# VH-VL binders against SWR1-complex protein 7 (SWC7): the designs that were tried, part 17

Target 1, 125 residues: SWR1-complex protein 7 (SWC7), of Kluyveromyces lactis (q6cpf9)
Amino acid sequence: MSTQNDSIALLLLQITLYHQQELAHADSSLSLDELLVEPIVDNTVVEKFTSHSMVQIYAPELAPLNIRSIKGLISDLFTNTNIQEPKNLITLANHYYSERLNYLQEEKIPELIQQMKDEYRKLAE
Below, E stands for the ipSAE of ESMFold2; O stands for the ipSAE of OpenDDE; V2 stands for 0.75 times the mean of E and O plus 0.25 times the DockQ between their complexes.

## First folded at step 9 (VH-VL; framework fv_enfortumab)

Design y02 (from x02 with heavy chain L107F; at its last look DockQ between E and O 0.37; V2 from the best seeds 0.00; counts 0 for: pae E 2.8 > 2)
Fold by ESMFold2, look of step 9:
Structure y02 (fold): chain C 125 residues (1-125), chain A 126 residues (1-126), chain B 107 residues (1-107)
Amino acid sequence: as target 1 above (125 residues)
Amino acid sequence: EVQLVESGGGLVQPGGSLRLSCAASGFTFSSYSMNWVRQAPGKGLEWVSYISSDSDYIYYADSVKGRFTISRDNAKNSLSLQMNSLRDEDTAVYYCARESTSVTGWFHTYYGMDVWGQGTTVTVSS
Amino acid sequence: DIQMTQSPSSVSASVGDRVTITCRASQGIRSWLAWYQQKPGKAPKFLIYKASSLQSGVPSRFSGSGSGTDFTLTISSLQPEDFATYYCQQANRYPYTFGGGTKVEIK
């Protein structure tokens, strides 16, 4: 029921965070600050996560999960991720991104910088 | 070259319908949220509608809700606006506009609309 | 809806003058504010995002400032090509809303 790696955890957090932003942007009765701590997890989050190609390819055991199970995965991320900052969707996502970025900076940053320079040239045209 | 090209404008009577199209090229259309924005003759800009890159989030201005339908076809790089029950106040130049933040990023940063088409004119009159 | 009030509605200035345009939101929008330039017969051009960040290709004579409810666009030394109407736009909530526009005319 738990996520299998940092990339899958980051994906779930990103999908959930984006959903909260859209909900709060569309409904003035919703507070993003509150949603970051206790997110609304509905079928949109479940569908986007379980149908995502990363899940289908690298964590297919998560694809059949229902809303109750996905809520459980998010709860597990809040409970089991040890960070110094107050826990919310952003600080949790930053944690998993930073773990991946620290690895990339030590091992992959030269390759990534060159790739981003190539992407930047494409965007600038 | 990043481009957006609107089409489908014209003259229509009140109560009529039109379908606007926006053809996108020069960028990965499926990675961007899109908007329709209109401008009545001699007036300012008015946001009309938004659609996320995957069509899961769709919003409308109150003035058009229930009458207009935004949609996209990512395989054809096209954005559409179906406009029903048209009124005189819908007379405007209609722009399609790209949200500046791609969805390959972490979250929506709400920067604004960085690429605009040249617009298509809709005239509603009897 | 968040109302955006732009002032002045028009300004007449000489080449080289400093031009300041203000935009006020009816409620706090943090820094979720964009500025656009629109020349006659053309689509709007994206100038500034996040209240103060310059879009790529925009001359450095343009600058933006503010947060919360009060925002300013400044042209430090007006050029003939800066004749245009300028719009602010909040992106804090749907519906996105624009200010009424400020027409900048060269004396």
Scores: ipSAE 0.436, ipTM 0.784, lowest interface PAE 2.8, mean pLDDT 88
Fold by OpenDDE, look of step 9:
Formats: structure tokens, sequence, C-alpha cells
Structure y02 (fold): chain C 125 residues (1-125), chain A 126 residues (1-126), chain B 107 residues (1-107)
């Protein structure tokens, strides 16, 4: 997955994870531990994700997705993310958070620093 | 200073309607979940409704479901409670209360209600 | 719903006394229990969260303990300003539910 996809994946996981917490808090018949492995994805998750500014700006192609597609995305994250077992919303979120952090530290920040140096050089000429 | 101020209470006949408002100041209102809690004369506290910071999650006590509607306007730092089909048993002081929350890792926890308004009195009487 | 049973409903005490209030949940609520103080004509005041954590600004003579289903609020040495009604509240599940209250009154 691309760095852009990592950020979007993290957002989706965050939204889904928070939703599970709210559902478990509202319904005593639901177990958060189970929901972390098999999350409930409903229109609340879809609306919150597709309307999010990050999706609108950086992944507009995801904005029109329906509940089935969002479920598919989440399923794909569980299936295709290369982490050690067990896989759940927390471990997946941690993975993509780490990937995002690594990108910022190793690629994005150095790139910005270089750009600043280049601009400073131009101004000094 | 962190403050909540309720308004809109009054006397109404059974079957009538009222709209309560809660004005927030002194804190980032849009970052906090809010509650309504009521207290009948000489009685204990009863939770009425909850609304998350982004309004995505709303919950009601069974006693008010279908009759009351909680809403918020984060741009105006305002919380509202639309009360329809009022009953005698709805007579109470109504408080708006800020939810105290914490985030540890990915988990959101709710500790209680750390800020309360002074309350507004609703009296339903024939 | 989770029922909160608070006891006693009232207690008469003197300044300097140790006062203990109990709250029992109908099911396990872990440590998601808060305590409030309310004086006549005033809004409730947040005292303790997560069963035993003291809210900022609350005197150290207040303490909370317990987990699961049984919880206790203790005032180690009752002060004149402590005469009030106290409520427990579970925050483990919606709907939030309060205990019936305990009125601490002067003997």
Amino acid sequence: as target 1 above (125 residues)
Amino acid sequence: EVQLVESGGGLVQPGGSLRLSCAASGFTFSSYSMNWVRQAPGKGLEWVSYISSDSDYIYYADSVKGRFTISRDNAKNSLSLQMNSLRDEDTAVYYCARESTSVTGWFHTYYGMDVWGQGTTVTVSS
Amino acid sequence: DIQMTQSPSSVSASVGDRVTITCRASQGIRSWLAWYQQKPGKAPKFLIYKASSLQSGVPSRFSGSGSGTDFTLTISSLQPEDFATYYCQQANRYPYTFGGGTKVEIK
C-alpha cells in the first residue's frame, strides 16, 4: 500500500474502532473484545469515513463508497496487512500508525528540510 | 472560566412542548460529549440523554425516547433538548453536564460529568 | 439496565466523624463509577471518577474504593461543608444510572 493509502487506512480503522467502543458501551450484549476482531460496520461508519476531510481531499474516489465497499476495505485490511497474529482493530491501527510515523520521520520530514535548504540557497544567491 | 448555563424551562401543560438550551463557555465545546440529567422535586438524579462531540452518537433514557431530541451546535457552543409530549413525570430541574473523557491509546473512556450548569426548571402540570 | 443500589439512604453524623457510603451495581461495572456531591438548590459536584480517582480541587478527606459491583465513598473527617446528598453513578454502560442518593445530615 502507498503512504497515502496508509493514512486513509488508519483513518478508517480509527473510525471503526471508536464505533465499536460506542456500540459495546451502548449494548451489554456486545463484547468489545469480539468486536475488535469482527467489527460492526454500519452507515455511521460509512458516513463518518466518506465525509471526512481527509477522504474528500486525498482520496476522493472513496467518497462515494457504500456500506458494502467499506466492509470490503476493512476486510481487506484484516486479510492483507502483514502483521503478526492476532489481528484486530487495535493491532491494525498500531501497524498503520507506525507506518505513518516512519514515513514522516524517514521520508517526509527530510524532504521538507531539503526543500527549505534549497529555498534558502536561492534566496542567498 | 468553564461554564454551562441552561435556559428554556417553564410551566407547560401535559402534552405540551419545551425547548431547553445550554450555553457553553470557557472550553472547546466541540471536543466534549454532553449530557442532560434531570432531577424531580425531592428525588434523585436521572440521566436523560447523551450526545457525542460530533453528534454521531446519541442515546436516550427509555423514559424519554421518542419524545425528546438532543442536539448541538458546535459553532454556537450550544446544546439543546427538544421536549415534546411532556408528561407530569417530566417535571424536574434539567441540567446540562459535560462528559469527562480520556483517551489512552485507541481507547476512549468516560469518567463522569465534571461540569454542570445551574439547571433550568420544567414544570408539567394540568 | 444497570441498577445502582446506594446505602444508607441517610446518615446522621457530627463534624469530625468518619462517614462511609456504599454503592452496589446489579452487574460488574469494573471501575467505571463516579461520585457526586449535591447541596440543596445546587447542581451536583463531581468528586471521584474511576471509583478511586479524586477530581481536581476535591479535598483529600474524600476517597473512593471498590471495583466490580461494590463501591465505597469515605469521608475521613466530616467537615461542616460536607453535609449534602451524595450520588454514585455508573459509566460502564448506557443508559447511565445513578444511585438513589445518601443524605449526610447533622446529628
Scores: ipSAE 0.642, ipTM 0.876, lowest interface PAE 0.8, mean pLDDT 94
ESMFold2 (binder alone), look of step 9: mean pLDDT 90; pTM 0.928

Design y03 (from x02 with heavy chain T109E; at its last look DockQ between E and O 0.90; V2 from the best seeds 0.74)
Fold by OpenDDE, look of step 10:
Structure y03 (fold): chain C 125 residues (1-125), chain A 126 residues (1-126), chain B 107 residues (1-107)
Amino acid sequence: as target 1 above (125 residues)
Amino acid sequence: EVQLVESGGGLVQPGGSLRLSCAASGFTFSSYSMNWVRQAPGKGLEWVSYISSDSDYIYYADSVKGRFTISRDNAKNSLSLQMNSLRDEDTAVYYCARESTSVTGWLHEYYGMDVWGQGTTVTVSS
Amino acid sequence: DIQMTQSPSSVSASVGDRVTITCRASQGIRSWLAWYQQKPGKAPKFLIYKASSLQSGVPSRFSGSGSGTDFTLTISSLQPEDFATYYCQQANRYPYTFGGGTKVEIK
């Protein structure tokens, strides 16, 4: 997945994760531990994700997705994410957070620093 | 200073309606979940309703479900409670209260209500 | 719903006394319990969260303990300003529920 996709994946995981916590908090028949492994994806998750400004700006192709497609995306995250620990919403979120952080530290920030250096060099000429 | 100020209380007849408001100041209102809690004269505290910061999650006590509607306007730092089909047992001081939360890792923790308004009195009587 | 049973309903005490209030939940609520203080004509004041964590600005003479179903609020040495009604509240699940309250009165 691209760096931008990592950010979108993280957003989806955050929205889904918070939703599980709210559901477990409202329904005594639900276990948060179970929901972290098999999350409930409903219209609330879909609406929050597809209407989010980050999706609208950086991944507009995901804006029209329906509940089936969002369920598919989450399922793909569980299936295709390469981590060495048991997979749940928290460990997946940790992974994509780490990926985003690494990109910022190793690529984005150095790039900005170089741009600044180039600009200062031009000013010195 | 962090502050909540309720208004809109008054005297109404059974079956009537009333809209309460809560004005927030001194904090980022849009970042906090809010509650309504009421207290009948000489009685204890009763939770009435909850609304998340983004209004995506709303919950009601069974005693008011179907009759009360909680809402918020984050742009105006305002919380509201529309009360319809009022009953004698709805007579109480109504408080708006900010929910105190924290995030540990990715998990939200719910601590209780750390900021309260002064309350507004609702009296339902013939 | 989770019922919170608070005891005693009232207690008479003197300044300097140790006061203990108990709250029992009808089911396990882990440590998600808060305590409030309310004085006549005033809004409740947040005292303790997560059963034993003291809210900022609350005197150290207040303490909370317990987990699961049984919880205790303790005032180690009662001060004049501590005469009030105290409530426990579970924050484990909706609907939130309060104990019936304990009025701490002057002896």
Scores: ipSAE 0.787, ipTM 0.908, lowest interface PAE 0.6, mean pLDDT 95
Fold by ESMFold2, look of step 9:
Formats: sequence, C-alpha cells, structure tokens
Structure y03 (fold): chain C 125 residues (1-125), chain A 126 residues (1-126), chain B 107 residues (1-107)
Amino acid sequence: as target 1 above (125 residues)
Amino acid sequence: EVQLVESGGGLVQPGGSLRLSCAASGFTFSSYSMNWVRQAPGKGLEWVSYISSDSDYIYYADSVKGRFTISRDNAKNSLSLQMNSLRDEDTAVYYCARESTSVTGWLHEYYGMDVWGQGTTVTVSS
Amino acid sequence: DIQMTQSPSSVSASVGDRVTITCRASQGIRSWLAWYQQKPGKAPKFLIYKASSLQSGVPSRFSGSGSGTDFTLTISSLQPEDFATYYCQQANRYPYTFGGGTKVEIK
C-alpha cells in the first residue's frame, strides 16, 4: 500500500477544509459545520491542489484533473474511509494523519535507523 | 528584525490614483497573509483589505471595493495597494499589517495583526 | 458587518490605577477579539488576541476577558507608558472591524 496516497489524501482534505473556513469567514450565510460535511468544491480548491508541489512530484497523474474529478476524489474519501466517528473534513483529516504517524513510527524510522547503522559500519571499515 | 515599510503616499486630487507599496523584511513573507489598515486624521482604525499568502483569497472593505486593488509579489517581499478614483474620505495614514494565525485541530485561528509598518500618508484634497 | 462599540471614549487616570475598557460586538464573535495600543504618531501595537491571550512581550498587568458579545481589557496598575489609545478588533468575520478607541489620559 502506497503511503503517498495517505499524504495526498491529507493534502486534499487540508486544502478543502481551509477553503470552507475562508468561505464561512467571508459569508455569514454559510455554516462551517455544514460545509465540513458537504464541502463546496470550486476552481480555487482544484487549482490549489493540482498545482501543489506534492501533487506535481508524488502524484503527477492528478495534476490535469478537472473539477468533476476532484469532486469525485473528495466524495471517494467520504465514502471509502473507514472510521467510527461521524465523517467530516476534520475526522477524515485526523484519520489520514494518524495513518501517516503510524507508518513513520512502525516502518520508516526503524528503516532509517538501520540505514544509518549500516553507513556508520561502512565508515569504520 | 521583523519590519514592514510603507511608501507611495502623497497629495492627490479627488478622482486621482496612487499606488502604495509595503516592503517586508526579517520574516518569510510568503508564509503570511497581509492587510491594509487606514486611519483618518484624528480618527480610529479602519480595515481596508486582506490578501492571503498565495493571493487566492482577497477581500475589501465595502468603502473601497471596486476602487482599490491589493496585490503581492512574494519574490520581491512586497505588498501593494492600487488606489483609484480617490475621494476626500480616503485621506488617511495607510498601514500594512501582517496577519497572525495558528492552526488548532486542522482549523485556522485568526488572531489579528501582529506586525505593523509606521504608515504612509495619503491626502486627497482639491 | 459586525459593529464594535467601545466604551468609554476616554478615561482620566493616575499611575497605579486599575483601568477597565469595554468592547461590545453587534453579534456574537465567540472569542475572536484582539486589542491594540496606539501612541500618538505611532503604529498600533498588538496586545491581546483570542480575547484573553497575551502577545509575547506585553506586560502581565494587561489582561483581557469575555466571549460572545462583551469583552473587557484591564490594566491592573497603570504605568506612565500605558497612556495611549486602545482599540478592540473582531477577527470573527470579514470585514474586520475596530472599536472607536478609548483614550487613556493622565489625570
């Protein structure tokens, strides 16, 4: 399973969540609580996501996606993410953040430590 | 030394135009949202405009909407305010100000403006 | 737009006095309120954010309280450098709006 998908999912959720905050901050008729469950996805979200360096480097296949496809990715996050809490942008972001932390703790950090030990051993020889 | 320095103020006739600049130094300008705030002589503070760090979110006070344009150049660490169709009521000291925010539980918290320049004076008079 | 009503418009006080300034919002702003100090000929200085959090470098004699619509700035023991005009500002929604100011003067 690609750990980059969790980071890209978290990025999309962060961009989308911040957009809802700005919309609600600027327009008193919008409720942030409602937007967290049913976010407004417009060209600002699409442009921020597809132009982001993480997408261009780690998920370049997503860079040319249109608004319908980006709305689909967000809908897939709501549909396919298995969590116990009621789903909204915050609880989904918490999930992908926790998955990334678990990967770092259980897999990546031990792997880096071993690589450092191997490099130091080579230097001593 | 975090610093903001405004320039471009002056005397202008009603209906005229001016462009204000704000030079930023001592911090990562591209990471901060920025504001313009003005103060008429002997009066209080009035927020004028906001621009996000990436220029994707721009807002104006109703009194200036359609006449003023905020912009930024992150490569030059500069903020600008283009002021057109100036009125007597636009006479003020104009400050650029750095937005202060933080993130708690994925939500941005809006704190106010933690760094201010010393201001540039705009006088609109016939 | 959210109107911010600040009172009093001025107060005369002596060094050592406790000074209280009130700010009222025309609608709820939760705790998203900032306080600024401004001396003649100078830019405003950021004092308090989130209604009660003290900005770094601000003396502990300054404190803020309140939530919703009613907010207070208190100077527990006024010092000579505290004679200035104080402004509240709501940060709950654009457009940001300021109170009319409170001038703290030497009695």
Scores: ipSAE 0.598, ipTM 0.840, lowest interface PAE 1.7, mean pLDDT 91
ESMFold2 (binder alone), look of step 9: mean pLDDT 91; pTM 0.929
OpenDDE, look of step 9: ipSAE 0.774; ipTM 0.906
ESMFold2, look of step 10: ipSAE 0.585; ipTM 0.837
ESMFold2 (binder alone), look of step 10: mean pLDDT 91; pTM 0.929

Design y04 (from x02 with heavy chain S100T S102Y; at its last look DockQ between E and O 0.32; V2 from the best seeds 0.00; counts 0 for: pae O 10.1 > 2)
Fold by OpenDDE, look of step 9:
Structure y04 (fold): chain C 125 residues (1-125), chain A 126 residues (1-126), chain B 107 residues (1-107)
Amino acid sequence: as target 1 above (125 residues)
Amino acid sequence: EVQLVESGGGLVQPGGSLRLSCAASGFTFSSYSMNWVRQAPGKGLEWVSYISSDSDYIYYADSVKGRFTISRDNAKNSLSLQMNSLRDEDTAVYYCARETTYVTGWLHTYYGMDVWGQGTTVTVSS
Amino acid sequence: DIQMTQSPSSVSASVGDRVTITCRASQGIRSWLAWYQQKPGKAPKFLIYKASSLQSGVPSRFSGSGSGTDFTLTISSLQPEDFATYYCQQANRYPYTFGGGTKVEIK
């Protein structure tokens, strides 16, 4: 299973990244550097992700996913994301940040501007 | 301006309770983990408690476990520390401190409590 | 818990002097180490992380180094405003722990 929505992918990466940071602080035997490459995905990650409003609203099909499926999604992000940098949670997150930004700037914002202009025109009639 | 302002300190008898507050302004409070750190008179710094940005992770020093409760209200940009069963050794200036993390070179993480309040004094005395 | 041993506890120095403060952790803390400056009656101020001056307004005369368990804070040329108490702090593991502090005082 692959993530179809960049925003959802980013969310998953952010949740996972944040969790790794906390785990590394809680257990000195854990290396954050290693976790960024091979993250621990547990029920905390699953719960945070599947219960998130963004998932509930925009990707409800992901809400019932179990830990195995979530692990699969994360794995797919590592495998299928096309970046030149070494792949880790940080570089992947940055990639999807950029993708989101590009979408907003090139597609979403222009669309909203056009809609606003259309509504303004109607009001001016 | 980024700012933290503690309040709620005062004089209390052993076994008493106090609630400290920390008001945040000038930054997106909900994006930052927060800490309480205290300093007894003439002594060094002692970490007291940590709470993550979303309150999912909370940690306490052993010296305050079971007695202190850290919480936050991100809608109000507020951090709190409920202190129960206060002891003489809890006497200190209590600081709230914002925790920040920087990532460089993809793998390296930089850490610091980069914003501190002015502190609020708690005195536990018979 | 990770113990942070800071040395010396105090140092007398003059303006222009090079001052070095050491912080030793009881176990490896990787790069989770911060330094703070505190002046009497004031809150601690975040100084540096390791060797990086990420905090705006921190003079370049402050530098950090170290790895594993041993870390150092160096003030290359002590200025009048640098007389203060300095603390190291590890954040590798909860509970967070501070060094005992080093008071840099005027000779």
Scores: ipSAE 0.011, ipTM 0.623, lowest interface PAE 10.1, mean pLDDT 88
Fold by ESMFold2, look of step 9:
Structure y04 (fold): chain C 125 residues (1-125), chain A 126 residues (1-126), chain B 107 residues (1-107)
Amino acid sequence: as target 1 above (125 residues)
Amino acid sequence: EVQLVESGGGLVQPGGSLRLSCAASGFTFSSYSMNWVRQAPGKGLEWVSYISSDSDYIYYADSVKGRFTISRDNAKNSLSLQMNSLRDEDTAVYYCARETTYVTGWLHTYYGMDVWGQGTTVTVSS
Amino acid sequence: DIQMTQSPSSVSASVGDRVTITCRASQGIRSWLAWYQQKPGKAPKFLIYKASSLQSGVPSRFSGSGSGTDFTLTISSLQPEDFATYYCQQANRYPYTFGGGTKVEIK
């Protein structure tokens, strides 16, 4: 799949995860362990995600989404992401990070190396 | 050189207002959370307020909630503390302080305040 | 709020002495504890973070230990420039709170 989709998913997960940590840091009645499994999604998460330059540039169709839709995206990440570990914001983030690294290591870096070799041949002729 | 410089302190009557400023230089201000910490004459340190790098998370000590407002302007490398309804117990040296936070395994660790300004003195007296 | 109890309130010591300062949290703060040094008329100076990690440029005679609720700062061989007041601070939860301070004085 496209690394843009993986990067957008990772962005949403990171924004959501940091928000849970700040909520738990400020409120002793909130458990971070519980929030990592069932995160609180409010306007702070929505605004940070939809206004983010990665969303504006690479996924502009997501920029007008409301809170209900953003909650839906997060729910879809929990439901549809195939991983062996118990699902929480951290294990999901690890998954999408690994998918991006795999693309870079197996496809993009080799492609760039070949382009550099081809340009060297042109200079050496 | 990494530097924080406070200004705006002075002598104020009870019930008055004062705005403190903190000018940052020598580092990427927009990457750091910031704090105000105060120290009454002859007393220890008291945390006053916190603002995250993007201003989305703002917290206050109970003693100042509703009276003080922290803000920042990342384009100007400036932190501010608006202080209203000042009381005798607000008399202190006020420091701005840079917080160091690091992400480890997607989780933030709050390390403490690694850079401090020289302080600006606020005296609230009749 | 998490209360930080620091002891002793003062220490009289000579150059070369080992000085130990303790800090106790009213509830667990993991290792999210910082130590600061403050000289009269000056801003606090960051010494130790995460209970035991030395800030860059801090002499190795300073060390920190502890986790949970009980923490110590040790100066292994006191130097003339170490006469100051020392504060602990928890960063586990807002509001951040400081210990009452320990003044290290020349004997």
Scores: ipSAE 0.564, ipTM 0.827, lowest interface PAE 1.9, mean pLDDT 91
ESMFold2 (binder alone), look of step 9: mean pLDDT 91; pTM 0.929

Design y05 (from x02 with light chain R30Y S31R; at its last look DockQ between E and O 0.35; V2 from the best seeds 0.00; counts 0 for: pae E 4.7 > 2)
Fold by OpenDDE, look of step 9:
Structure y05 (fold): chain C 125 residues (1-125), chain A 126 residues (1-126), chain B 107 residues (1-107)
Amino acid sequence: as target 1 above (125 residues)
Amino acid sequence: EVQLVESGGGLVQPGGSLRLSCAASGFTFSSYSMNWVRQAPGKGLEWVSYISSDSDYIYYADSVKGRFTISRDNAKNSLSLQMNSLRDEDTAVYYCARESTSVTGWLHTYYGMDVWGQGTTVTVSS
Amino acid sequence: DIQMTQSPSSVSASVGDRVTITCRASQGIYRWLAWYQQKPGKAPKFLIYKASSLQSGVPSRFSGSGSGTDFTLTISSLQPEDFATYYCQQANRYPYTFGGGTKVEIK
């Protein structure tokens, strides 16, 4: 999965996770523990995700997705993410956060530093 | 300094309307969920309404549902409570209160209402 | 709704006394419980989250304990400035609900 995809996946998981927390607060019949494993994906999640600036800018192809497609994406994250711990929205979110952090530290930041050095060199000439 | 300042309270007749405001300063208002809590004279605290940081989630006490509307303007660091069809039992000091920030990973954990305004008094009387 | 039963409704104590306030929820509180202090004519002040976290500036003589449905706020040695009304509050479910309050009075 690409770095861009990781960021988008993280966003989707965050939105979904937050939604589960709110639902569990609002409805005493719902168990957060269960929702973390089998989340409710409704139009609220779809709207928040597809309208998010990050999606609009970096993954516009996801903007028109419907609820079924979003459910599919979430399902795929549960199925295809390679983690050792039990899979739930929290552990998945942590995984993708870690992946993003690693990318920033190991690749993106060093790249930016190099670019800055190159630009500085050019200006000094 | 982190601060909340309520305004808009006053005397109103039953069936009347008031709009309360809460001005936030000293913190990133858009990052916090907000609440209204009221206290009738000589009584305890009663939660009135909740609004998430992005306004996507709003909840009301049954006693005010259909009559009160909570809203926020994050650009203006402002929280509002539109109160319609006011009743005698709505007489109270109304506080705006900030929920503390979640600091535990991605799980949004509530840590209490850590900042309160001074309150604004609403009196409903015929 | 989750009902919060707070006891006692009032307690008379002297400076230096140990004061214990209890809050019982009608169902398990798994996510959030808070304690507040309120003095006459003032807004409530946040004290402690559940059983571990104190608000900045809150004296160490305040502590919280409990789990499940039963929670306790303890003032280990009551000081003159501690005479006030205390409230518990749950945020495990909407609507948020407060206990009835406990007034700590001078004996």
Scores: ipSAE 0.245, ipTM 0.778, lowest interface PAE 2.0, mean pLDDT 91
Fold by ESMFold2, look of step 9:
Structure y05 (fold): chain C 125 residues (1-125), chain A 126 residues (1-126), chain B 107 residues (1-107)
Amino acid sequence: as target 1 above (125 residues)
Amino acid sequence: EVQLVESGGGLVQPGGSLRLSCAASGFTFSSYSMNWVRQAPGKGLEWVSYISSDSDYIYYADSVKGRFTISRDNAKNSLSLQMNSLRDEDTAVYYCARESTSVTGWLHTYYGMDVWGQGTTVTVSS
Amino acid sequence: DIQMTQSPSSVSASVGDRVTITCRASQGIYRWLAWYQQKPGKAPKFLIYKASSLQSGVPSRFSGSGSGTDFTLTISSLQPEDFATYYCQQANRYPYTFGGGTKVEIK
């Protein structure tokens, strides 16, 4: 169950992160560094998350949530997730990905984890 | 084999309309963002439009905004470009191009366009 | 918009020569730069992403370098199949923009 909650948390963080990247990519007045800690959560994020097959199948209680509730879930992830690094969408996503990887044995090998960390650090610059 | 095949090019008068199509095969089309890129005769490459894998993010070059509409049908593995109010300067070979993905496949990356079609020619002339 | 200034516009070279092509962005684009090769009548071919990473299947004689605003594509020993036009493209922001191209010709 913890694995399913971690997968749902990772999904929300991924959708949210992707949205911030696109917003910053399209609008030079937006700073990705700022969005990573204070993300813009709009209907695009909400609809992508609540309509996603993972949510529909594994967390159907989340499918009817509105924008206010989804913002609350993201805020809860920032508040309640214990990590050593400064909290942002990337470090939180890495945390939940690593928790799933520990659960999934050897299929997620150390070099894949290192590749993901390198990509995320570059995006955070 | 990963392939993109454009179609729908032709001769059209200024002010006319044309719809380009791009058929994708050999990969999971619904997982990739797509682009249209054009090249006027004897000229360089010009990016025209982008559409994300889920159609939620759509962008256009200033030269085509309001006249061109990009769309996709993931069930049919097809990308489209509706071209209205065509002008002489729209004469070009039009390529569809697949956006590259990250090594993880879940991080949106802006690496470039790794698969291109052979292009379809649009000629706008009186 | 980010303007990409590519130079030279053409270069005449012999097989075995080292060829260097430069690309300059009007503002910082970190490493979000791609290089493409295009032969007459053909679609562009993806060569390099993230400024310096070779796409799979690209010969090791191709290399890219640079970060920020100044980027370079180098062909260490030109081969007959390398005579083509080369384009840089920034992917840092929409609209994506290309350099003007560099035609590498047989001397």
Scores: ipSAE 0.239, ipTM 0.740, lowest interface PAE 4.7, mean pLDDT 87
ESMFold2 (binder alone), look of step 9: mean pLDDT 91; pTM 0.929

